# Ledger of designs, part 12: miniprotein binders against q96jn8r1131to1294

Target 1, 164 residues: q96jn8r1131to1294
Amino acid sequence: TLEFLENHGKNILLSNGNRTATRVASYNQGIVVINQPLVPQLLVQVRIDFLNRQWTSSLVLGVITCAPERLNFPASACALKRAAWLLRGRGVFHNGLKICEKFGPNLDTCPEGTILGLRLDSSGGLHLHVNGVDQGVAVPDVPQPCHALVDLYGQCEQVTIVNP

## First folded at step 11 (miniprotein)

Design W22
Fold by OpenDDE base, fold request of step 16:
Structure W22 (fold): chain B 164 residues (1-164), chain A 83 residues (1-83)
Amino acid sequence: as target 1 above (164 residues)
Amino acid sequence: SKEEDLFKEAEEFAKLALEMLEKGDYMYAAEYYLMAAEDALEAGNPELAFEYARKAIELAKKSGNEEFLEEAEELLEKIKEEL
Protein backbone atom coordinates (compact mmCIF):
# COMPACT_ATOMS: atom_id res chain seq x y z
CA THR B 1 0.00 0.00 0.00
CA LEU B 2 1.02 3.57 -0.54
CA GLU B 3 2.16 5.38 2.55
CA PHE B 4 4.64 7.98 3.63
CA LEU B 5 8.04 6.84 4.76
CA GLU B 6 9.09 7.26 8.36
CA ASN B 7 12.03 9.28 7.17
CA HIS B 8 10.45 12.71 6.92
CA GLY B 9 10.77 16.32 7.91
CA LYS B 10 11.00 16.90 11.61
CA ASN B 11 7.76 18.86 11.79
CA ILE B 12 5.73 16.05 10.30
CA LEU B 13 3.46 13.77 12.22
CA LEU B 14 2.23 10.72 10.37
CA SER B 15 -1.11 9.14 11.04
CA ASN B 16 -3.79 7.02 9.43
CA GLY B 17 -1.43 4.19 8.68
CA ASN B 18 1.16 6.69 7.51
CA ARG B 19 -1.16 7.85 4.78
CA THR B 20 -1.75 11.20 6.40
CA ALA B 21 0.98 13.73 7.01
CA THR B 22 0.47 16.71 9.25
CA ARG B 23 2.92 19.52 9.75
CA VAL B 24 2.58 20.37 13.40
CA ALA B 25 5.00 23.26 13.71
CA SER B 26 6.21 26.28 11.79
CA TYR B 27 5.83 26.48 8.03
CA ASN B 28 8.61 24.19 6.90
CA GLN B 29 10.43 20.98 7.78
CA GLY B 30 7.51 19.22 6.20
CA ILE B 31 8.91 16.96 3.51
CA VAL B 32 7.47 13.50 3.13
CA VAL B 33 8.17 10.78 0.61
CA ILE B 34 5.85 8.07 -0.59
CA ASN B 35 7.18 4.59 -0.04
CA GLN B 36 6.53 3.01 -3.40
CA PRO B 37 8.59 4.21 -6.32
CA LEU B 38 6.76 5.66 -9.24
CA VAL B 39 6.45 3.19 -12.04
CA PRO B 40 4.87 3.85 -15.37
CA GLN B 41 1.11 4.29 -15.18
CA LEU B 42 1.01 4.28 -11.40
CA LEU B 43 -0.96 7.27 -10.25
CA VAL B 44 -0.04 8.52 -6.82
CA GLN B 45 -2.40 11.07 -5.37
CA VAL B 46 -2.58 13.21 -2.28
CA ARG B 47 -5.42 15.33 -1.05
CA ILE B 48 -4.92 18.69 0.56
CA ASP B 49 -6.68 18.29 3.87
CA PHE B 50 -5.99 21.51 5.70
CA LEU B 51 -4.61 24.89 4.85
CA ASN B 52 -3.39 27.44 7.35
CA ARG B 53 -3.80 30.91 5.95
CA GLN B 54 -1.30 32.25 8.42
CA TRP B 55 1.45 31.36 6.00
CA THR B 56 2.23 32.01 2.38
CA SER B 57 2.88 29.52 -0.40
CA SER B 58 1.69 25.95 -0.23
CA LEU B 59 2.71 22.38 -0.84
CA VAL B 60 5.35 21.28 -3.27
CA LEU B 61 5.04 18.11 -5.30
CA GLY B 62 7.76 16.28 -7.05
CA VAL B 63 10.05 13.33 -7.27
CA ILE B 64 13.45 12.35 -6.03
CA THR B 65 15.72 9.82 -7.64
CA CYS B 66 17.90 9.08 -4.65
CA ALA B 67 17.23 6.61 -1.89
CA PRO B 68 14.59 8.28 0.26
CA GLU B 69 15.25 6.24 3.36
CA ARG B 70 18.75 7.66 3.61
CA LEU B 71 17.96 11.20 2.67
CA ASN B 72 18.60 13.96 5.15
CA PHE B 73 15.82 16.33 4.37
CA PRO B 74 16.43 20.03 4.31
CA ALA B 75 13.92 22.42 5.78
CA SER B 76 12.19 22.75 2.45
CA ALA B 77 12.14 20.97 -0.86
CA CYS B 78 13.56 23.97 -2.65
CA ALA B 79 16.85 23.19 -0.96
CA LEU B 80 17.12 19.78 -2.56
CA LYS B 81 20.06 20.38 -4.84
CA ARG B 82 20.34 16.93 -6.34
CA ALA B 83 18.10 14.28 -7.79
CA ALA B 84 14.98 16.39 -7.40
CA TRP B 85 12.26 17.62 -9.72
CA LEU B 86 9.64 19.77 -8.08
CA LEU B 87 6.39 21.46 -8.87
CA ARG B 88 5.85 24.63 -6.88
CA GLY B 89 3.30 27.27 -7.61
CA ARG B 90 3.21 27.21 -11.35
CA GLY B 91 6.87 26.50 -11.74
CA VAL B 92 8.92 23.41 -12.34
CA PHE B 93 12.25 23.10 -10.60
CA HIS B 94 15.21 20.82 -10.99
CA ASN B 95 17.77 20.60 -8.21
CA GLY B 96 16.61 23.89 -6.84
CA LEU B 97 16.65 25.80 -10.09
CA LYS B 98 13.64 26.82 -12.09
CA ILE B 99 13.36 25.07 -15.41
CA CYS B 100 9.82 26.08 -16.28
CA GLU B 101 8.03 29.26 -15.39
CA LYS B 102 4.44 28.30 -15.96
CA PHE B 103 2.99 24.84 -15.80
CA GLY B 104 -0.48 23.79 -14.85
CA PRO B 105 -2.53 25.38 -12.13
CA ASN B 106 -0.95 27.31 -9.33
CA LEU B 107 -0.36 24.89 -6.50
CA ASP B 108 -0.23 27.79 -4.08
CA THR B 109 -3.88 28.52 -4.67
CA CYS B 110 -5.29 25.02 -4.62
CA PRO B 111 -8.01 24.83 -2.01
CA GLU B 112 -8.58 22.19 0.57
CA GLY B 113 -9.92 19.06 -0.96
CA THR B 114 -7.83 19.36 -4.07
CA ILE B 115 -6.42 16.05 -5.14
CA LEU B 116 -3.00 16.21 -6.70
CA GLY B 117 -1.46 13.32 -8.52
CA LEU B 118 1.81 12.30 -10.06
CA ARG B 119 2.22 9.72 -12.76
CA LEU B 120 4.99 8.55 -15.01
CA ASP B 121 4.14 7.75 -18.57
CA SER B 122 5.83 5.08 -20.64
CA SER B 123 8.47 7.51 -21.83
CA GLY B 124 9.40 8.64 -18.36
CA GLY B 125 7.42 11.83 -18.48
CA LEU B 126 6.13 13.02 -15.15
CA HIS B 127 2.51 14.08 -15.29
CA LEU B 128 0.65 16.23 -12.85
CA HIS B 129 -2.96 15.42 -12.17
CA VAL B 130 -5.32 17.87 -10.55
CA ASN B 131 -8.63 16.51 -9.36
CA GLY B 132 -8.27 13.68 -11.79
CA VAL B 133 -7.40 15.85 -14.76
CA ASP B 134 -4.07 15.24 -16.44
CA GLN B 135 -2.30 18.56 -16.70
CA GLY B 136 0.33 17.20 -19.02
CA VAL B 137 4.00 16.43 -18.75
CA ALA B 138 5.69 18.55 -16.15
CA VAL B 139 9.06 16.88 -16.45
CA PRO B 140 10.11 14.80 -19.41
CA ASP B 141 12.37 11.80 -19.05
CA VAL B 142 12.58 11.49 -15.30
CA PRO B 143 15.19 8.97 -14.17
CA GLN B 144 13.91 5.82 -12.57
CA PRO B 145 13.48 4.68 -9.96
CA CYS B 146 12.01 7.78 -8.42
CA HIS B 147 9.77 8.47 -5.46
CA ALA B 148 7.00 10.97 -5.13
CA LEU B 149 7.73 13.74 -2.70
CA VAL B 150 5.39 16.14 -0.96
CA ASP B 151 6.60 19.17 0.90
CA LEU B 152 3.97 20.37 3.32
CA TYR B 153 5.08 23.95 3.11
CA GLY B 154 3.51 27.19 4.14
CA GLN B 155 -0.24 27.03 4.11
CA CYS B 156 -0.43 23.31 3.57
CA GLU B 157 -0.58 21.62 6.93
CA GLN B 158 -2.04 18.25 6.10
CA VAL B 159 -2.27 15.90 3.18
CA THR B 160 -3.54 12.38 2.78
CA ILE B 161 -2.67 9.79 0.21
CA VAL B 162 -5.80 8.83 -1.64
CA ASN B 163 -6.58 6.10 -4.10
CA PRO B 164 -7.26 6.96 -7.71
CA SER A 1 35.15 24.74 -12.62
CA LYS A 2 33.30 23.69 -9.52
CA GLU A 3 33.69 27.12 -8.03
CA GLU A 4 32.38 28.77 -11.14
CA ASP A 5 29.38 26.49 -11.16
CA LEU A 6 28.70 27.23 -7.53
CA PHE A 7 28.94 30.91 -8.18
CA LYS A 8 26.47 30.68 -11.01
CA GLU A 9 24.13 28.63 -8.86
CA ALA A 10 24.39 31.24 -6.14
CA GLU A 11 23.34 33.89 -8.58
CA GLU A 12 20.41 31.83 -9.70
CA PHE A 13 19.24 31.35 -6.15
CA ALA A 14 19.57 35.05 -5.54
CA LYS A 15 17.42 35.68 -8.57
CA LEU A 16 14.84 33.30 -7.23
CA ALA A 17 14.98 35.13 -3.93
CA LEU A 18 14.19 38.38 -5.64
CA GLU A 19 11.37 36.77 -7.50
CA MET A 20 9.88 35.56 -4.27
CA LEU A 21 10.26 38.99 -2.73
CA GLU A 22 8.34 40.45 -5.60
CA LYS A 23 5.56 38.08 -4.72
CA GLY A 24 5.77 38.99 -1.08
CA ASP A 25 7.07 35.62 -0.03
CA TYR A 26 9.68 36.31 2.58
CA MET A 27 9.95 32.68 3.58
CA TYR A 28 11.23 31.36 0.30
CA ALA A 29 13.19 34.52 -0.31
CA ALA A 30 15.08 33.95 2.89
CA GLU A 31 15.72 30.36 2.01
CA TYR A 32 17.01 31.21 -1.42
CA TYR A 33 19.35 33.84 -0.07
CA LEU A 34 20.65 31.34 2.42
CA MET A 35 21.26 28.88 -0.35
CA ALA A 36 22.95 31.57 -2.36
CA ALA A 37 25.14 32.40 0.58
CA GLU A 38 26.14 28.80 1.03
CA ASP A 39 27.05 28.45 -2.60
CA ALA A 40 28.96 31.70 -2.66
CA LEU A 41 30.92 30.67 0.37
CA GLU A 42 31.78 27.32 -1.09
CA ALA A 43 32.70 29.04 -4.32
CA GLY A 44 35.31 31.01 -2.46
CA ASN A 45 33.50 34.31 -2.45
CA PRO A 46 32.92 35.14 1.19
CA GLU A 47 32.13 38.76 0.42
CA LEU A 48 29.20 37.80 -1.72
CA ALA A 49 28.21 35.12 0.73
CA PHE A 50 28.15 37.72 3.43
CA GLU A 51 25.74 39.90 1.55
CA TYR A 52 23.42 37.04 0.77
CA ALA A 53 23.50 35.78 4.33
CA ARG A 54 22.63 39.19 5.67
CA LYS A 55 19.65 39.32 3.40
CA ALA A 56 18.62 35.88 4.50
CA ILE A 57 18.81 36.93 8.12
CA GLU A 58 16.79 40.04 7.54
CA LEU A 59 14.06 38.12 5.80
CA ALA A 60 14.17 35.31 8.31
CA LYS A 61 13.30 37.82 10.98
CA LYS A 62 10.33 38.88 8.96
CA SER A 63 9.17 35.33 8.45
CA GLY A 64 9.38 34.57 12.13
CA ASN A 65 11.25 31.31 11.85
CA GLU A 66 13.67 31.26 14.72
CA GLU A 67 15.28 28.01 13.76
CA PHE A 68 15.99 29.25 10.29
CA LEU A 69 17.26 32.51 11.67
CA GLU A 70 19.71 30.64 13.83
CA GLU A 71 20.89 28.67 10.86
CA ALA A 72 21.44 31.80 8.84
CA GLU A 73 23.28 33.48 11.66
CA GLU A 74 25.47 30.46 12.08
CA LEU A 75 26.34 30.61 8.43
CA LEU A 76 27.11 34.28 8.76
CA GLU A 77 29.59 33.52 11.47
CA LYS A 78 31.28 30.97 9.28
CA ILE A 79 31.43 33.47 6.47
CA LYS A 80 33.02 36.04 8.71
CA GLU A 81 35.83 33.63 9.40
CA GLU A 82 36.68 33.72 5.72
CA LEU A 83 36.64 37.50 5.38
Scores: ipSAE 0.862, ipTM 0.934, lowest interface PAE 0.6, mean pLDDT 96
Fold by OpenDDE base, look of step 12:
Structure W22 (fold): chain B 164 residues (1-164), chain A 83 residues (1-83)
Amino acid sequence: as target 1 above (164 residues)
Amino acid sequence: SKEEDLFKEAEEFAKLALEMLEKGDYMYAAEYYLMAAEDALEAGNPELAFEYARKAIELAKKSGNEEFLEEAEELLEKIKEEL
C-alpha cells in the first residue's frame, strides 16, 4: 500500500492511514515522501485536496534517489541540493538548479481536485500525469531506486494518495 | 574548485531569488537568498553572504514565518563573525 513515510516535514500531519498529508502551519516545512520506490509502469498519484489562497505558489512534485528514511528535510524542496529532481510551476529542477523552464502545465495553478501522477517508463524516464493525462517525460533517465516526493508548499495544504 | 563551485551555486540561487521576486513570490525569494548566503559563506565570501542574508531576512519578515526568520538571523550572526 502506498503511504507517506513518517519521516516528513515539521509542519505535516499525516492521516487516513498516512495517505493524506496536511500542512498545518505556515507555508513550508511540508515535504513528504511516498514509502514505496517508483518502479517502471507504476503510476503514483496524489490529489490536491485543499488550497489556501493566502499564499503564493503551490505543491512541488518530484523524486529523490537517496534513502528517504534518513533524509533531513529542509524547509522546502527547492533546498534539496542532491539526489533530487523536482517539478515546480512549469519548471524542472535538479539539485536545486533549474534545468528546464517550461514543462507541462503550471503546477501553481492546478485547482483543488487535480490528480497529479508520477510514473517511470521502461527507459527510466519520469512522466508527469495530470488528471490521468500523460504530459510526457519530465526527466529522462532517472536513477533507480527513487521515491516520489511531494512538497506541500504555499497554497497547497493537503494532498491524498489516490489509486489509478 | 569546491569554493568556486559554491560561489557559482550561490549566484545561481540569487538569480532564482530575483526571478521569484519578479513574479511577486517573496517566499521562495527569501529561501533562495538564504541558500545563496549559505553557499557564499561556505565559499569564503562573507561579504556576499551578508548581502544575501540581509535580503533573506527582509523578505522573511514579510512572510511572517518566524522560524525561517530565526534561521536567517542566526546565519547572519554567523556571517558577521567572519567579516
Scores: ipSAE 0.845, ipTM 0.927, lowest interface PAE 0.6, mean pLDDT 96
Fold by OpenDDE base, fold request of step 16:
Structure W22 (fold): chain B 164 residues (1-164), chain A 83 residues (1-83)
Amino acid sequence: as target 1 above (164 residues)
Amino acid sequence: SKEEDLFKEAEEFAKLALEMLEKGDYMYAAEYYLMAAEDALEAGNPELAFEYARKAIELAKKSGNEEFLEEAEELLEKIKEEL
């Protein structure tokens, strides 16, 4: 069963059998990691449940290749400077630095109810899915094992893991 | 060298900060300037670190995140020790 790990950002409250993450304070400290590592053909998906328009920006999606259970999470995903590939807005980031300016839809403007997915293909390419539509390879040749990461940042205050 | 790499990384974070400012996002801008300050300090350039840290503090005040503001101010004090 796909769940968020108990090791998470300090502003996160887990519920619904650890399938729902809610950021209950401020706009950061909202990183969560999915328990099962991404293996080829496994599609992991989260639904944006609630947005708070008081803030700017929104959730960050990505993967980490370090052990998530022992990771001391920074206040935001942008500060992950090792073993991290992230999708933010329309950009792709690696270890804090931008490696692609425009990829897929703008995550900052996805409305509530949007279902976002990550999947590794047989070649190690990381795919982004939006409402069931494969947007293509966001990051080629991602090291394995890796875990899906969600940063509930800014406007995004709650997400839930959903089945395909 | 390590210092050169850190300096380059600091500059990249500063650029990202400016990009966020162009979008009106003071939250990420502050975070990037803080990261830039940390790199600059470790790179052996406390003067540059000081400039970035001051910018981080200025923007942190706008974002309203007191915890982050405190972190930035602590870094500033650390930087001052190296000046």
Scores: ipSAE 0.856, ipTM 0.931, lowest interface PAE 0.6, mean pLDDT 96
Fold by ESMFold2, fold request of step 16:
Structure W22 (fold): chain B 164 residues (1-164), chain A 83 residues (1-83)
Amino acid sequence: as target 1 above (164 residues)
Amino acid sequence: SKEEDLFKEAEEFAKLALEMLEKGDYMYAAEYYLMAAEDALEAGNPELAFEYARKAIELAKKSGNEEFLEEAEELLEKIKEEL
């Protein structure tokens, strides 16, 4: 079963059998990681439960390839300068640097109820799904093993792991 | 060289900071300036690192994030030692 790891950002409270993550303070310190690595045929999905439009930017979605159980997370995923491929806004980032200006929808405008999914294809390409619709390959050839990561940044106050 | 690569990376983070400022996300802008400062310092350019760190601190004061501000001030002290 898919759960958020107990090792998470300092402002996160886990609930619902560790399938729901809530950012309970501030705007950052909201990194969570899915407990099982991505494998071909596994679609990891989270639903955006609550947003606070006071903030400008919203959640970040992506993967890390280092072992997450004892990793000391930075305050924000943008500061992951190793082993990280991230989707923020419409940009794709590798180790903190932008490698693509426009991929998929703008994550900063996704409404409550949006279901965001990540999966690997047979070539190790990372696919984004939005409400069940494959957006294509965001990142070719991601090293395995990798784990799905969500940063409940800014607008995003709660996400829940949902079944495909 | 490693120093040239770090300097170029610092410039990219500073560019990202400006992008986030234009978008109105002062918190991300501060984060990116702090990352730029770290890289500039490692590149052997403490004068540029100082400039970036001061920008990060100024923007961070708007956020009320005490932990980030402490981190940024510690970096500024380290930069001053290499000036």
Scores: ipSAE 0.812, ipTM 0.909, lowest interface PAE 0.7, mean pLDDT 93
Fold by ESMFold2, fold request of step 16:
Structure W22 (fold): chain B 164 residues (1-164), chain A 83 residues (1-83)
Amino acid sequence: as target 1 above (164 residues)
Amino acid sequence: SKEEDLFKEAEEFAKLALEMLEKGDYMYAAEYYLMAAEDALEAGNPELAFEYARKAIELAKKSGNEEFLEEAEELLEKIKEEL
């Protein structure tokens, strides 16, 4: 079953069988990682449960390609300078640097209730889904194994893993 | 060279910091300036590292994040040793 790992940002409280992550303080220290690596045909989905709109930026979504169980997370995912492919706002980032200015929707404007999904295709391409709609390939050839990551930054104070 | 790559990376992080300032996210701006300062120092440019670290500190004071501010001030002291 898909759960957030016990190794997470220090401002995170896990609940609901480790399927819900809440940032309980500040604006950062909110990195969570899904416990199973992405494999072909596994769709990892999270729902944005609660936003605080007084902050400017919102959650970051992406993958890490190193083992997450003992990783010492930085305060924010933007400081992941190795083994990281991230979607922030409208941009795609690799190891902290922007590699694409505009992909998919602006994550900073996604409302509560939005369901965001990550999936690998058979070629290792990373797909973003928004409310069930495939947005295409954000990253064409992600090394495997990789794990889905969410950074509950700024506006985003709670997300929940939802099935299919 | 590694130093040239670090200097270019520092400039990219400073550019990201300015982008986040334009959007009004001074917390991301502070984080990117601190990353720029770290790279500039490692690239052997302590004058530039000092300027980036000072900017990170000023923006971080608006966030109230004590842990980040402590980290940034520790970096500033390290940079001063190279000036």
Scores: ipSAE 0.806, ipTM 0.906, lowest interface PAE 0.8, mean pLDDT 92
Fold by ESMFold2, look of step 11:
Structure W22 (fold): chain B 164 residues (1-164), chain A 83 residues (1-83)
Amino acid sequence: as target 1 above (164 residues)
Amino acid sequence: SKEEDLFKEAEEFAKLALEMLEKGDYMYAAEYYLMAAEDALEAGNPELAFEYARKAIELAKKSGNEEFLEEAEELLEKIKEEL
């Protein structure tokens, strides 16, 4: 069963059998990790439930290859300087630095109800899905095992894991 | 060298900070300046680290995030010991 891991950002409250994550304070401290590593047959999807548009930037999506159960998360995923590949806005980031200026849609403009998915292909390529549509390979060769990560940053106040 | 790599990384984080400023995300801008300051200090350039940390503090005051502001001010005091 896909769930958000109990080790998460300090402003997160888990509910709905640990399938829903809500940021209950501030704008940061909202990192959550999916409890199972990605494998090629697994599409991890989250729905954006609630947004607060007074903030400028929105959620971050990505993967980490560190074991997540006892990792000390930074306040924001942008500070993950090791073993992390992230999608933010239209950019792709590796270990905090931008490696691609433009991939997929702008995550900062995705409305409530958007379903965002992460999947590895058989070559270790990380794919983004948006409302069921494969956006292609964001990162060509992600080491395994890796775990899907969501940072409920800024606008994004709640996401829920949904089935494909 | 490790110091050269850290210095280059600090410059990239400062560039990201400016990008976030252009978008109006003062919180990300402050985060990136703090990351740049940390790298610059580790690279043995406390003068540059001081510049970046001051920018992070200035922007953090706009966010109202007391915890981040305390973190940034603590780094600034650490940097001053190496000036």
Scores: ipSAE 0.819, ipTM 0.911, lowest interface PAE 0.7, mean pLDDT 93
Fold by OpenDDE base, fold request of step 16:
Structure W22 (fold): chain B 164 residues (1-164), chain A 83 residues (1-83)
Amino acid sequence: as target 1 above (164 residues)
Amino acid sequence: SKEEDLFKEAEEFAKLALEMLEKGDYMYAAEYYLMAAEDALEAGNPELAFEYARKAIELAKKSGNEEFLEEAEELLEKIKEEL
């Protein structure tokens, strides 16, 4: 089954069979990685459970191509300088640098209950799904294997892995 | 060279910091300036590192993250040793 790995950010508390991640302190140190690698046509989804509006920004979604169980997580996903493709706000980032200015909806403004998904297509393109709607290819030709990553940052304090 | 690459990366992070400031996001701005400071220091430019670190500290105070503030201040002290 899909779960968050035990190797996670310092401020994360896992629950619900490791399917729910809660950031219990500050606004960062909230990175989690899903245990099973993304394979073509597998849709991995998380639901935004709780937003704390005292903070700015929100969750980051993406993938990493390094071994997640041995990864030393920085305080935030933006500091991942290797093997990382991230969706933040409306931007797409690779190893810390912005490679696309505007893509899909603004993740910073997604309300509680929003279901966000990641899926690889048959060509290795990484798709973002929002409430079941394919937003298109965010990153083409993602190396495989890769794992879905969620950074519970800023406003986003809790997410849960959900079935499609 | 490695130093040149680090310097360029530092500048890119500083640019991202400014973008975050334009959005009113002091948290990410602080983090990017800290990253920029680290790169600048490793690139052999302590003067630039000092500038970025000070900005990171200033913004960290606004965000209220004491742990981050401490990290930034520690970096500043290391930078001062190279000035």
Scores: ipSAE 0.857, ipTM 0.932, lowest interface PAE 0.6, mean pLDDT 96

Design W22
Fold by ESMFold2, fold request of step 16:
Structure W22 (fold): chain B 164 residues (1-164), chain A 83 residues (1-83)
Amino acid sequence: as target 1 above (164 residues)
Amino acid sequence: SKEEDLFKEAEEFAKLALEMLEKGDYMYAAEYYLMAAEDALEAGNPELAFEYARKAIELAKKSGNEEFLEEAEELLEKIKEEL
């Protein structure tokens, strides 16, 4: 069963059988990781539950390719300078550096109720799904094993893992 | 060389900081400037690292995030030792 890992950002409270993550303070320290690695055919989905539009930027979504159980997370996912492939705004980032200016929708404008999904294709390509619609390959060759990561940054105060 | 690569990475983080400033996210801008400062210092350019760290501190003061500000000020003191 997909759950958020107990090792998470210090401002996160887990609930709903560890399927819901809430950022309960500040704007950062909100990194959560899905407890099972991505495998081909597995679609990991989270719903945006609560947003505070007074902040400028919103959640980050992506994968981490190192073991997450004992990792000391930085305050924000943007500071992950190794083993990380992230989607932020419209950009794609590898180890903190932008590798694509525009992919898919702007995550900073996704409303409450949006369901965001990640899956690997058979070639190791990372796909983003938005409300059930495949946006294509964000990253063509992600090392395995990898785990889905969400950073409840800024606007994003709560997400819930949902079944496809 | 490793130093040349780190210097180029510092410049990329500084560009990201400017992008976030333009969008009005002072918190991300401060964080990117701090990452740029760390890379510039490791690249052997403490003068550039000082300038980036000062920018990170300036932006962080607008946020009221005292924990980040303390971290940034600690880096600035470390940079001063190499000036």
Scores: ipSAE 0.805, ipTM 0.906, lowest interface PAE 0.8, mean pLDDT 93

